# Designs tried in a protein design chat: VH-VL binders against q7v2x8. Part 2

Target 1, 220 residues: q7v2x8
Amino acid sequence: MKLILRGIANEFIKSFSFKNFEIDQNFFDKLITKEAPAAANLITENEKINSYELAKLKLILEKHFIKLSNIYSNNRETVLSGKSLKINSTFLKIKDLENQLPLDPSYLKKDILHKGTVRSGDRISSNGDLFIIGDVNPGAIISANNNVYVWGKLFGIAFAGKNGNKNASVASLYLNPLQLRICEIVAIGPKEKPKGQHPEIAILEDNKIIIKPYFLNQNL

## First folded at step 1 (VH-VL)

Design ne3 (framework fv_nezutatug)
Fold by ESMFold2-Fast, scan of step 1:
Structure ne3 (fold): chain C 220 residues (1-220), chain A 119 residues (1-119), chain B 107 residues (1-107)
Amino acid sequence: as target 1 above (220 residues)
Amino acid sequence: QVQLQESGPGLVKPSQTLSLTCTVSGYSISSGYYWHWIRQHPGKGLEWIGSIYYSGSTDYNPSLKSLVTISADTSKNQFSLKLSSVTAADTAVYYCARDFEYWGYMDVWGQGTTVTVSS
Amino acid sequence: DIQMTQSPSSVSASVGDRVTITCKASQSISSYVAWYQQKPGKAPEPLIYAASSLQSGVPSRFSGSGSGTDFTLTISSLQPEDFATYYCQQSYSTPWTFGQGTKLEIK
């Protein structure tokens, strides 16, 4: 059984149990924003929920300023229980119940994999690591909270550790950027041009950006 | 000021249907409560028969389910119990009661009506 | 079904005494227990719900405690009007079930 919150964000609570709801009440206090009452949808599969259990859920939600607005269930008796309480209740096959579940947009994927050339004027930003399969042209800007990896040539601007991670790095098959930044430290050319197309990595040591050959070992 | 009052025949013959009505005053049945029927056999404890929400949803004691029907009439502010195929074992005092905030706890009770099943 | 067992079946006590009545559930019912008082010839009167919540208008000498399977009703200083039969009820799952009753009698 799942309880979907609406109005403040699309959230859901899995493994909900009527008998355990008292224990889970502290969870609602953390989800509900002050001054913003929410609504909820209840989704159940084959479980039978009688009108008493459903009314208790309705009351507990109302005490937390959440309105139980819709019930979707593959159990006809649960649907009748909801209708008896004047809650909009719909019988759905198990297959169709999944269509009532929202995707959680609140978790942004940290790492980004970009395939293709990043052209002048383009910007790509990641909240984790950024991996580019392609070249980054002059005038392009790429950034990450952690590491930047360019499986290609880097000629543009790269910014790693933008959220204060001093262990962040910028690596490329040919590292010749207009500007590198790691955290608050900026390095602008002229830098020694790469020795052919050999991989190099830029790291922060003693508050200086240092560039050295990059050797990648995969360990178990 | 909420009051419940049971009414119905005090004597019923075996195999007949017992019909009881609970009249609610001072409160509307449609105000979001459940309403219960409970009975008490002579010299014994309490037995829950079943309950109804004003919109018609019912729950019955499984031991009595095939024999019991509870219905509500919101226009008369009443709810009723029908118990079919009665026997001497159905001789009891019958109470109607109001549920408190969905706890399954009865906070207002009728005075009870005695029903005797005999030939 | 959940069985509720009360102990003792009867208690003899004097006015001013502290009285405790115990109720045991056949399975865990969290805090979903209620208590009622019944005098001869009268309907039961509500006392306590949710194990420890006192019904409005009930004297403060009545209190309830417990969780899981074991529950207690306590009367801290018995008054003459308290001599009655007391019932516990589980409100965890239908069918609602009651204990067999504990009769509180004058010593």
Scores: ipSAE 0.007, ipTM 0.461, lowest interface PAE 11.2, mean pLDDT 80

Design ne5 (framework fv_nezutatug)
Fold by ESMFold2-Fast, scan of step 1:
Structure ne5 (fold): chain C 220 residues (1-220), chain A 125 residues (1-125), chain B 107 residues (1-107)
Amino acid sequence: as target 1 above (220 residues)
Amino acid sequence: QVQLQESGPGLVKPSQTLSLTCTVSGYSISSGYYWHWIRQHPGKGLEWIGSIYHSGSTDYNPSLKSLVTISADTSKNQFSLKLSSVTAADTAVYYCAREYVYTSGDYEYYGMDVWGQGTTVTVSS
Amino acid sequence: DIQMTQSPSSVSASVGDRVTITCKASQDISNYVAWYQQKPGKAPEPLIYDASNLETGVPSRFSGSGSGTDFTLTISSLQPEDFATYYCQQYDSLPLTFGQGTKLEIK
């Protein structure tokens, strides 16, 4: 079984025995220092977990200000235990548990809107779309599981589709980044820049990052 | 002040169903954590029978061979125990108890903090 | 099931004595142990939760310690009202289980 913490990329507790699980204060202190997790999803396979055991885990997590939000299990009694505690609980076959982690749609679609300049040394990451109203300076890094939109000038590093979304894009009012990445494909800054300030969008086509004008009217 | 009070028949014949009720005052069952039934055989220690979560979910001691049913009536602020097919071995004092969770920004688990006074049940023909 | 074993089964003591009762779990239960006091004809009264925390209203002469499998309840200076039977209980996993009890008797 696995406990996935929302709000912290790739952080999860796995391979523990529910009955003998101990939350190490040092473990949580390390996580809280980086980003405060607000919620957790519990993923179990065939383990039968009763309502008392789930309530105990819920209390331990709540002591650390983490809400046990969803339970996904291939054991119907574990799902009933979760529902009895008013926790969103879903029965899934083992194949679906293996193929679909992480399973929480709200975790995956958490958009971020940032207003202001992203300065050198700053880092902003989104599990959904990322919207920046401002400039992204050289030395800044911005990333998103889906799209990156900069309503300003992009001079730093932008990473879209970091979870494998090949339809992800990076758009900016002035696209001049040190590096672009969409999924696993990387493009280092352009040799030549378009003359003039006009919006551009970077997309992935045939495993290549293609940059084109976004608001260009052919008849203009 | 939270108070729990057991009520039941006192005397039950072998093979019949024992029914006990716990009445809760000063606190809502629906606001609580777990509510328990415990028994104590004459001259012996304590034995946990089962529990009900405030939402209605139940857990039972496997040693009672699925002869136990616990239920709650939120409108009367009561929870009840039914033990079917009783024998002389079921003669005991029966207690109901509240399991409490402390909250103060942090959540701390507590044991059973409030108990009823107990009701004596004798199984005899 | 987790077995809880108390030692001793009975203690004869005088007012003012320091009394220690031990409780051993058959497997690791972390600190999920409660202690209860039961007087003749009365319901058990909670004394300690989470192995070492005093319940509200319990006199400071009572203290608990231990973790894992070995736990102790200590009464630092026995008073007349402390003569009773004491029980430990684990709440790590179901079924909930109690020790067999330790009876404190007047010397």
Scores: ipSAE 0.007, ipTM 0.475, lowest interface PAE 10.3, mean pLDDT 78

Design ne8 (framework fv_nezutatug)
Fold by ESMFold2-Fast, scan of step 1:
Structure ne8 (fold): chain C 220 residues (1-220), chain A 122 residues (1-122), chain B 107 residues (1-107)
Amino acid sequence: as target 1 above (220 residues)
Amino acid sequence: QVQLQESGPGLVKPSQTLSLTCTVSGDSISSGYYWHWIRQHPGKGLEWIGSIYYSGSTDYNPSLKSLVTISADTSKNQFSLKLSSVTAADTAVYYCARDILTGYEYYGMDVWGQGTTVTVSS
Amino acid sequence: DIQMTQSPSSVSASVGDRVTITCKASQSISSYVAWYQQKPGKAPEPLIYDASSLQSGVPSRFSGSGSGTDFTLTISSLQPEDFATYYCQQSYDTPYTFGQGTKLEIK
């Protein structure tokens, strides 16, 4: 999820999640100047946001004299929630949503650390590296602009290098995914289950995904 | 090597309910894919009927006017189509298919059943 | 609903020819289009997904291109087994919709 704030002379970007979202008073105070934003666009991917959560966000923004002007989402229920609050809300697929983001997102690169099992139907996406301490179950989807590290078993779908980083990798203590993707290259899970508990890493070499053991003194 | 196989009656009388089942082998229907029903009228093109995710979440073609129900049975690795109040216009070859998942989005059907012919006639 | 319009409805060609089939969406669908080949009495078989990605096992003479509203399927050098009906399909929004089909016939 991303909040794009439109100021008098500038644009400001904030990435956040409603699961652990608390309005950051310091963040908003930093923006409330004569260059402060007067409007905001909310961009979400697959996250389901109900009308109560959107109303809460709308009220918090209004407290800081910011109007929630548009919602762009790949989730139809989120779009419906926005429309119910009389906010201009549009359904867009992932590629079209990316066109709503500012062109220079270098300051949006953020690593995510997730603790706990990622369950079937869950989706976690990172603009930097993604670190999971726990298992990723079948039916779960995890993705990152850079590397994906699973300190546990990977049975779901993992996508690394989603912004074109060919040096991205996927590593796990037990690498048995339904599907792996690095950049535009896709590999279906291995025919044989990994034997034992040795960790493995998937990398892109010569435009194909290669899986090999990951050892402490390997420079990868 | 994933394989889909349709089964059901080849002849259905007008006003009855058409019931078809798709049996999946080589993969679990709970593996994160959407599963679809598509039909093709004699000499015509393809028409999407609807889809199901193994959790029970469904999406239907609104042109079928709420006459469609799709359900999944994960214990049998099957999903099924029920089309109520059929007419001669429902005569078609019915296919089941799996939607290809790449990253976190679906892009089209990558595995299809062979199709089963259904004739609606008295 | 998103309408998918294919042209031509039929095309006659000879082995070795380059064939192009066009598909136009009634609104922008980014790259969410797939192409299928169907032979008489058989189920459709996937050729292309995400506008330009080749399905595994499909010969490299097949290629897809386009974005937004205009998409093309190209067969660079026709083989005898390529004579079939071809369909495009959008997966941008439900209901998923198919083009009307293009029948590729021997000249």
Scores: ipSAE 0.013, ipTM 0.537, lowest interface PAE 7.7, mean pLDDT 81

